VH-VL binders against Non-structural maintenance of chromosomes element 1 (nse1). Designs and how they scored, part 1

Every score and structure here is a prediction.

Target 1, 232 residues: Non-structural maintenance of chromosomes element 1 (nse1), of Schizosaccharomyces pombe (q53ek2)
Amino acid sequence: MEKERQDGLSDKHKFILQYIMCRTAGVDNEQVRELVQEQYGETATVEDVINELNNSLHNFDFKIKRVQDQLDGRLTLHFQNLSGDPVSQMATPYPPVQIELMRKIIEWIMKCDDYQYSLTTLQIQKLSRKEMGLAPSVIESHLHTFERDGWLRQREGIWTFTNHALAELDAYLHNEYESNLYECNACREIVIAGYVCDCGYCLHVYCCKHLAHVNCINCNTPWANATVIGRW
Below, numbering starts at 1 at the first letter of every chain, in headers, positions and changes, except where a header shows other numbers; Kabat numbers aren't used for antibody chains.
F is the ipSAE of ESMFold2-Fast. E and O are both the ipSAE of ESMFold2, at different seeds. Each is the mean of both directions, binder to target and target to binder. V2 is 0.75 times the mean of E and O plus 0.25 times the DockQ between their complexes.
Where letters were taken out, [cut] stands.
The coordinates of atoms that the task and the answers printed are left out; those that the model quotes come from them. Centres of patches stay.

## First folded at step 1 (VH-VL)

Design c03
Fold by ESMFold2, look of step 5:
Structure c03 (fold): chain C 232 residues (1-232), chain A 124 residues (1-124), chain B 110 residues (1-110)
Amino acid sequence: as target 1 above (232 residues)
Amino acid sequence: QVQLQQSGPRLVRPSQTLSLTCAISGDSVSSDSAAWSWIRQSPSRGLEWLGRTYYRSKWFNDYAVSVKSRITVNPDTSRNQFTLQLNSVTPEDTALYYCARGYDFWSGYPFDYWGQGTLVTVSS
Amino acid sequence: QSALTQPASVSGSPGQSITISCTGTSSDVGAYNYVSWYQQHPDKAPKVLLYDVSNRPSGVSSRFSGSKSGNTASLTISGLQAEDQADYHCSSYTTSSTLVFGGGTKLTVL
């Protein structure tokens, strides 16, 4: 590979890096695989190119993180700045009231009863009126903006974090919501869609269904009997 | 480019603690894409993975059953390194010790960078 | 005893294909596709040849290929060359979040 002494990156590295950086909500791993094969040859792998990029990016406090979807296992690539406050960086273009709403929605999702890690539009409207005095039409507008910008996703009016948001909020969630947080025992990533065994062993939906064993490795209880995390 | 540089004593007496250090350049010991392992090699047992340390929002360790009661692997973020401590050594712990980077859980943590190796002899 | 079983040695002539097996259990090789193969020349650290059963890192020849069936993974080297003479090790991730190696295979190129 070509290496630029000035910045430590070759022209092919820069092309791949720029492609990922330009897509701030994340990039499908298979799209990047196609580009890698175009730039480096058919036998090149995404895994090796991303590893090489990250070896160079370390010096600048940046990295590319691969995130596995908790339900279907699809991988996406996300460019991250390892310095600074992630919520401030996420919400910098928003007015103060919208930043406050984002922080509240994060709190409400993380503190949900019944392991839901999600809120209905109605729940958000009721909580925002009660805690912030905001009208439902204002909330709808703000939620549309959060969805457009890739911070929240919804299906049939049930809202939760995107994979992009989970990647960006990782440190914030661990710092502020440690007692409300579940982590996958297989990959150590935050769980908002998965299972937790009575013994505390926890897995993403995808991680659980791809184990060879049908029972929890820690206590041998069937996964079919575990508590469900999230709405999916 | 990632490099791993090992240091530590090559002779340890039985019943003492074997301590080795692996300094990392070109990556961070707190990288959430990597895991940092110690592996040893002897003629009778071949390669033997001993344990690892890694950061995923907090620090974790995993250890091989054969040494679990005697091993500690610790990160040192201020010096960007990680260490092996193996307690109560016997002559059976004589081996060539490597540190290695395991890259990415999604790839099964293949060891893509290795230290130079340190031959440790346990003898009085 | 190593956790994974490999033949102690394999021989082949230049140009031939050889296969090295690596047999484990349903808790390692049979549980996941996290099987890797390493080549080790004398007095050198191992070098990864394959990961995730069959993926080749950049710079590894397409003559190296891998497969897995049940509890057994296989490394195949086609078009054998003198430089392939080395020790070959398999490894697998386990359901206990550990890694295990095979006992190693000495490949001799005749």
Scores: ipSAE 0.108, ipTM 0.652, lowest interface PAE 6.3, mean pLDDT 86
Fold by ESMFold2 at other seeds, look of step 2:
Structure c03 (fold): chain C 232 residues (1-232), chain A 124 residues (1-124), chain B 110 residues (1-110)
Amino acid sequence: as target 1 above (232 residues)
Amino acid sequence: QVQLQQSGPRLVRPSQTLSLTCAISGDSVSSDSAAWSWIRQSPSRGLEWLGRTYYRSKWFNDYAVSVKSRITVNPDTSRNQFTLQLNSVTPEDTALYYCARGYDFWSGYPFDYWGQGTLVTVSS
Amino acid sequence: QSALTQPASVSGSPGQSITISCTGTSSDVGAYNYVSWYQQHPDKAPKVLLYDVSNRPSGVSSRFSGSKSGNTASLTISGLQAEDQADYHCSSYTTSSTLVFGGGTKLTVL
């Protein structure tokens, strides 16, 4: 195709790419599978199309990443910009003080005690006042925009990263918080909801349930004795 | 589009080290969606997965139990390639060796691209 | 650790359907849906036919289908054709982060 010659992508590939790009917080893998089959036929796979898109996107410092939910295993697709600092790219439309708040929230989540990898609204307000001098109404407004824009999620006042944020922050978290990270021994992705055995073997909640083993494969200790990571 | 090109010696003496190289074009050895494997095939044993290297924020290796005391698989990001080193070979290591890309953990790393194969004979 | 068990050979006439089994354990085929099938013609590298038990990559004929029950996966080839004569291999991801292959099945088209 003539368009494939200029940028290496067909019009059908560009349609799929635009669909994913327009859904900033991520898009369900099965929805994209339906679109791929509609455009390319019932035997086409999302995996092949995403691989082809990524071959072209790499030339422009972009990629599409598939992310598995740590609790239920549901896959979503996320468009990423690989240029520059991930935090500043997430927060480009925000004023400087809001960007600084995001960096602090990331730090507080990654360094929180007792494997929680989450903060209550009250903890965020207390720390923000102590470290940044922000009023509660300002913090509430900023948290609302972080939730609206798909960077943080909360469940009954407990805040943590979305799957989208984990995908965008992956390199940043490894670079800045390597000593605070847990990685799943099954899939090698960052764990903020899962289990870690005393021997150090670590699994996402979903990966642990999917394996159907009651004991840690590394040391044979029951998973019932493992330390819980995250709040879920 | 992705191509794997193998190179290395075809004859190795017992107790020596077998060393093979797989050059990658059309993908990166540090792709966080791929794992890079060595697989061998013999008339008596069929296909045997030996081990892999892959990058997920850092480098990891997994090795088959049967060879894990003797095998090393190393990436080379500057040359976009990966290597097999198998120490202390015996005639049982005579086989056709392939490199392959396993694409996507969520699909169980099916091997969607293979090198051309290198027949390695271990004999005195 | 455990090799997957396949029949050593199967045969069929053009137009027939055949099924090749791949039996493992609860630590591989039974643990995950990460089962793949490969076709290998003489003097060529294997080519993936199916992954994730039943998914076909682009360009693989719909005559190839897959299924799994318990510790056994199956490859079915319908409408057998002369070019289907090849070796067929199954593989599975294991709970120890390794991969294992079956012994291979030689398909002869009569």
Scores: ipSAE 0.048, ipTM 0.640, lowest interface PAE 7.0, mean pLDDT 86

## First folded at step 4 (VH-VL)

Design s33 (from c03 with heavy chain S57H F60Y, light chain Y32W)
Fold by ESMFold2, look of step 6:
Structure s33 (fold): chain C 232 residues (1-232), chain A 124 residues (1-124), chain B 110 residues (1-110)
Amino acid sequence: as target 1 above (232 residues)
Amino acid sequence: QVQLQQSGPRLVRPSQTLSLTCAISGDSVSSDSAAWSWIRQSPSRGLEWLGRTYYRHKWYNDYAVSVKSRITVNPDTSRNQFTLQLNSVTPEDTALYYCARGYDFWSGYPFDYWGQGTLVTVSS
Amino acid sequence: QSALTQPASVSGSPGQSITISCTGTSSDVGAWNYVSWYQQHPDKAPKVLLYDVSNRPSGVSSRFSGSKSGNTASLTISGLQAEDQADYHCSSYTTSSTLVFGGGTKLTVL
C-alpha cells in the first residue's frame, strides 16, 4: 500500500510526475522505467504509473503524452498543458519577432513541396528574408536557439520538428494544417517520416516494422513503391 | 488501476435493440492511448470482437463486418463511459458481452482490462 | 466458424512444454505482426499473455513465449503448472482494420 496525501496520489507518484515536469523537452521512457522500478519494484510498469497520473491530471487540463520516434520507435514522455495557444507557450521566453518566426517555420514545414516536412537552412533564410525581412545572421542565431531549446532538430542542414515539438503542437497542427497532414494508419499519429501509398495508406518508418509482408494493406500494391514522407 | 463496470438489461426480445453501458474508472474514454471495445462470447462462436470507439484528434469507430449494419458504439465523455447498441437482435445474439480496453502503448492493441461481463439472452 | 483456427484441446503433464497454434490467412495473421494471446480461467474474463506476437506484459511469467511463421502464430508454455489449466485464445489485427479471435483451446494439466 502507498501513502496518500491531498489530490489522491502517493508520494512516489508525485515524485515521478515532478521528474517528468522538470524535464520540459521530454524524457526517455527507459529512464522513467528505471525510476519507476526503483520506486515501486522490478515488476512495476511505466504504463500503470502514467495512467494513474493522467487520470488525476485530466481534471486540470494536463496530461503526460507518449511520443514514439518515427524512425526507431524510441518512446519519450512529455508533460503537456492542454489549454491556451501552444506556440505562445513554447515561445514564452522569446521576443515577438522570434515567436512570429517560429509560426512561419511551422507553416513552411507543413506546406513544403514533395512531402519533405523539413527545410534546409538556405530555405529558411530565403523564406524569412522574403516574408519577414530578416538578415541571415539573425536567422542563424534564432535557429541555434530553437535547436538548443529542443524545438527543432537538424541533420546536415535539414531542419524539422523534434518529438518534443510534435507533442506540444499536436492540436495546433491538426487545427491549422488538417489538409497538409498525413496520419499513420497504424497508430493515427502525425507522419513526418514515413511512407504513403498511391491509394493513401500511410505508415511511419517504424510502424512498417509491423508489416508481415511487402504489399500495401489497403490496395495490395508493392509497399516498396510508396512515396517517401520526410527526409531521413 | 483501470476498472470497467458494465450495466444493462439481461433479456431482450427479438427484433429489439440491445443496449449496454460500460463505465470507466482509472482512465478516460477520451484517452489518446486507448481504444474501447465490445466483445462477446458464446459456446458456439467463442470470443467475437464487435467494434470499438476511440479518440485521437477526433472520434473514430471500427466495426466487425458481421454486425456493421446493426451496431453503434458511442462514447459519453461527461459520464466517462461508452455504450453498445445492437439493432434487430435475434436469438443468435445471445452471448456473454464484455467491454474491454485496448491499449496501444505497446502496439497491437491488446485487451488489458475487461468488464465483468453481462449475459444477454434474446428470447421471446 | 471462428476466423482463426486453434486446436480444440491440448494436454500436458507438469514440467513439460506445450505449444498451441493459431492459424489465419494472409489477411490477418499473415498481414501484420499484431497477434495477441489471452488466458481465460472458468467464469473469469480473459487476461492478456502476449502481444505483438512475442512481447510479454509486465507481471506475465517468462514461461509464456510466442512466435509466428507465415500465417501461423504459436504460444508455448514451458514448465507447465497446474494453474495453467485454462482456455487460451489468440487474436489478430486484420487488413480491414478489425480484430478477429481464434476459437479457443482448452489446456488440461494432467
Scores: ipSAE 0.451, ipTM 0.762, lowest interface PAE 3.2, mean pLDDT 86
Fold by ESMFold2 at other seeds, look of step 6:
Structure s33 (fold): chain C 232 residues (1-232), chain A 124 residues (1-124), chain B 110 residues (1-110)
Amino acid sequence: as target 1 above (232 residues)
Amino acid sequence: QVQLQQSGPRLVRPSQTLSLTCAISGDSVSSDSAAWSWIRQSPSRGLEWLGRTYYRHKWYNDYAVSVKSRITVNPDTSRNQFTLQLNSVTPEDTALYYCARGYDFWSGYPFDYWGQGTLVTVSS
Amino acid sequence: QSALTQPASVSGSPGQSITISCTGTSSDVGAWNYVSWYQQHPDKAPKVLLYDVSNRPSGVSSRFSGSKSGNTASLTISGLQAEDQADYHCSSYTTSSTLVFGGGTKLTVL
């Protein structure tokens, strides 16, 4: 039996919370499930522990959110600060120019052509020079900092949001970029890796993989003809 | 520990509106990981999902085709509850009504918590 | 709206293995892996046994297992026990973002 603290959380709950908080880029849901079972016994569930944590965190404008990877469906848990401007919260240790660069990169990703929701290093360098007057070497330094801190990821010089950034920016992206957004018709989450049919029906890559139909359920045209969202 | 507590009348006259309330404790009706459903059960039809309400970045509703023209499911965030309203009832709406939480889209919204059930009889 | 087809009843003796089928269409069971199974004892609300075809919630016996092939999902109960006597219901998500249930199966333990 855990002794209650004045904040209403047991020591075991605080241990789980610290485990998640220390891993700012997110924690695999199955790792947390294993830890919950170890701390509370085999009958305990991640769902109940996370719900109890979130009830306590709500009054401080924090929460733990589950995020599905859009390609492989792996669930991760992310600690979020819900107060204030999410870009400023993400970038609190950064100098003002780097905060402004983050805002611009978000804009450029959300407004990029051809449904890519990603930018090459060269594209970022060109846009940064044109709109901010920043040198390419400065941009590369800032991008590596964003990658190190878990806000952006890249493959072969193609940059996009991490799952952590998507979770943190969810409300911001809906508020500021509503007309540029695609949502998955299966799970209602933002799509940056998936498919959109000409009729507008949209699915994450993972959500689409489990579809038994070869055609869009809304308009019955083949998924092979759908527009690909993202570069993956 | 999530608990769902149902309330509402058990006898309704034909052509009236059936209204039931489900109070939630241990979770929030505005939880972005849950969906809140009404399900009924009768000997002739078995279990029948009627509809749900849920919040993500806005409120969504989904309703079964069989009742879509007559049903409304509404959240009440201030009282942490959700309601069923089924218009123009007939004796064929006589059933045991449950509210249920569908937890986590990523798991296909299995119904992991159910209310105690309310047997509603429609007759004159 | 689309009813899933289950056998009306099945029976078995203690220690035996039984399987309950749940057949739908390409617009429900065949479309998604969001199939769940519920156990319901008399005068009680249903209790989830399996979700996502084969996943067991915490506290559900490993004697319960699930599978799916095409438009048919299956619940298997191994090592049948007297306490397993109950009604069993399947459910599936549909391609129109609704849910449907099967007609239910009454399991009798002889």
Scores: ipSAE 0.305, ipTM 0.705, lowest interface PAE 4.5, mean pLDDT 86

Design s48 (from c03 with light chain D52E S54N N55K S97Y)
Fold by ESMFold2 at other seeds, look of step 6:
Structure s48 (fold): chain C 232 residues (1-232), chain A 124 residues (1-124), chain B 110 residues (1-110)
Amino acid sequence: as target 1 above (232 residues)
Amino acid sequence: QVQLQQSGPRLVRPSQTLSLTCAISGDSVSSDSAAWSWIRQSPSRGLEWLGRTYYRSKWFNDYAVSVKSRITVNPDTSRNQFTLQLNSVTPEDTALYYCARGYDFWSGYPFDYWGQGTLVTVSS
Amino acid sequence: QSALTQPASVSGSPGQSITISCTGTSSDVGAYNYVSWYQQHPDKAPKVLLYEVNKRPSGVSSRFSGSKSGNTASLTISGLQAEDQADYHCSSYTTSYTLVFGGGTKLTVL
């Protein structure tokens, strides 16, 4: 007779986990909140359910991470792999040349000039030809694949990371690009859309506006005078 | 159901270190949606936030200015707990000490779960 | 100045509405909308009543409401009940990313 385990995970917890896992590019936090309240009642919180799931997932190097959009503050939930090589985990379905291109695009975004943390299609094409010998038409095809699969986003031909990619790449970016990396002084998450003051204090666009800051707390300079991070 | 259970000495002599422990069940001290705080309460000062520890890709601490030179708040992931050390205590540090969970940055870290409280007396 | 000012006491009769004020500075209550309110019964830990000025956690009665104007936040309790007799504390996040509390208000229900 096998021993019953009463470890705090119910069929309802497993249902919530499966709901999030099946949505590879992330799930709206409000959709999960509604589901939690349907399963557990109106006093249940998504925060408690996610915390309990993460206690179980941690032993397998997985977790569910809440990611705030840096412009509008919308929260999404992402099932992520905590293993030490997230690019390889993220890019498992891709041929080797596309994996190499993804690693290069990450490098180029993190090391781009003028705090842009984004590249135009033309910039990617030029860098790819210079460093990898790839033709421009091949690059456009690969970029559309990365956009389709939720790793990169673009607006008017300006490419950067999605919130999903930031969640998956968090450890990688900290390990490989620590000197190129800005973190928000309010929420401590990586900044690719925000402001950095000459004094070094840095905020996401949303964190700056939502916290009602008018001047940098550290040096009292107006945020209007700060260096803009990203193109948004 | 999140619960916080406190432990530690109730009597500490002046100039010694006050050390308290808060054990967490139903949540992880390394949760990226929470921050773990120590708060004290006295008749003369009311509630007073002292400091916190939290994990966001690495461990961070924030401390109240009034105690910043004397306080350390540390996580212990293997025991799923966090501790308060307050150095060089004086009778002014006599208070009822609480640990508490602040449940996410986006809500301003409201304290939704509290420990039972530990009355600490600093007396010569 | 990080201390928040609350009246020391307030009283009301069952069925009345009362308001408790919480006054800070432009570096805390006036800086952003991270103001919370806590109810504390004797010999118990505080319990969160409101967050983000006026948001109510599930399970908190709609009789509790909040507002903010400038450097002053307010908790309003409508339809007073005997079980509302407790201490009430406000808190605010500061521009230094710390937290401060008010001195507390003792509510007596007559």
Scores: ipSAE 0.262, ipTM 0.684, lowest interface PAE 4.7, mean pLDDT 86
Fold by ESMFold2, look of step 5:
Structure s48 (fold): chain C 232 residues (1-232), chain A 124 residues (1-124), chain B 110 residues (1-110)
Amino acid sequence: as target 1 above (232 residues)
Amino acid sequence: QVQLQQSGPRLVRPSQTLSLTCAISGDSVSSDSAAWSWIRQSPSRGLEWLGRTYYRSKWFNDYAVSVKSRITVNPDTSRNQFTLQLNSVTPEDTALYYCARGYDFWSGYPFDYWGQGTLVTVSS
Amino acid sequence: QSALTQPASVSGSPGQSITISCTGTSSDVGAYNYVSWYQQHPDKAPKVLLYEVNKRPSGVSSRFSGSKSGNTASLTISGLQAEDQADYHCSSYTTSYTLVFGGGTKLTVL
């Protein structure tokens, strides 16, 4: 029976998979690298193990995605279910009103003005009262739940997506909000913290500071003059 | 384990289109961690990267400047393969053609799996 | 613009260390740490030896090491063995997010 579960995967690969699956908000790539080296030896790489896991997961509509933090470049690993409606799957344990609030917050973040891709607590409270009739204390409770469960993060009352939420919502955001998206021209991932030139070329904060020329390769305008995306 | 299997003609006349296919097993052409490249090799020029196709929530292509006006690289999700088309070939396009997987943007897309190679001769 | 220069040939005796250089520009080798090295034996496809300048995939001998300074990357092979006789290619990412190769170096083990 153990051999049937080893078709394409060893017991050590399955251990690594379970380690990632049990940490639903994502796992630091460095922690997984250390675990891989402990299990397989110091020459083993996370990249090889994750690639082999994904080769086995492909036929079941699952995968492990590496996500780069848009500010500091820290990599995390996220187990994803690629089937079904991502918002409904994220929100399965929530009451219907809380699911609808999640959909609205996603919409409000994606459609907010001035490239902010974030909302203040006050903005969420005003929009929720206007569009859903929800009291401010109910909103505070729901936002606490979304923060606890790893869907939203905040700094001093400014709310946006976690890296976990970006990974889970990737296809949904592309399908539903294509006209509101910016994508990094270096790594092709969604930008909610970064820079965009007047010519439309766009980079994450990290990609701009660590992987690009001082000037935009498309129009030669300095990145120092670009429009800031996000609040960070 | 990933394998790349190439197919296509070995002889092409000048001004025609060179067309090669690379079939993938053990991975998906739509993998968002990989990019799928064509590379050629000749004694006079060595290795030369031609272009790639890859999926990151939508399909992208990047092409080398030297062939950009003549090349297309297309995925075929239903057959799990990708193709090279190089238009208006000349004898200078005679080379050994490889397909290859570039794994993981964050590692710089090293080519960790290669096809077996197809020697294409362009002559009258 | 983004051509990478390697010596055409290098030779060494068994047990010796040798170094192969790969020189580019500030728009490729000098821009990022996305330099890779490939070993190619006759009639075989290239095999990756190093990526990200000095990282070694599993199964590659620790006799292969890499470094980079400015616009020049280097592959060092220590303790030369007969089976190291092959062609060696460098590659680099560019600031336009394309890839370029060096011209290749034939290593002869005497």
Scores: ipSAE 0.294, ipTM 0.701, lowest interface PAE 4.3, mean pLDDT 86

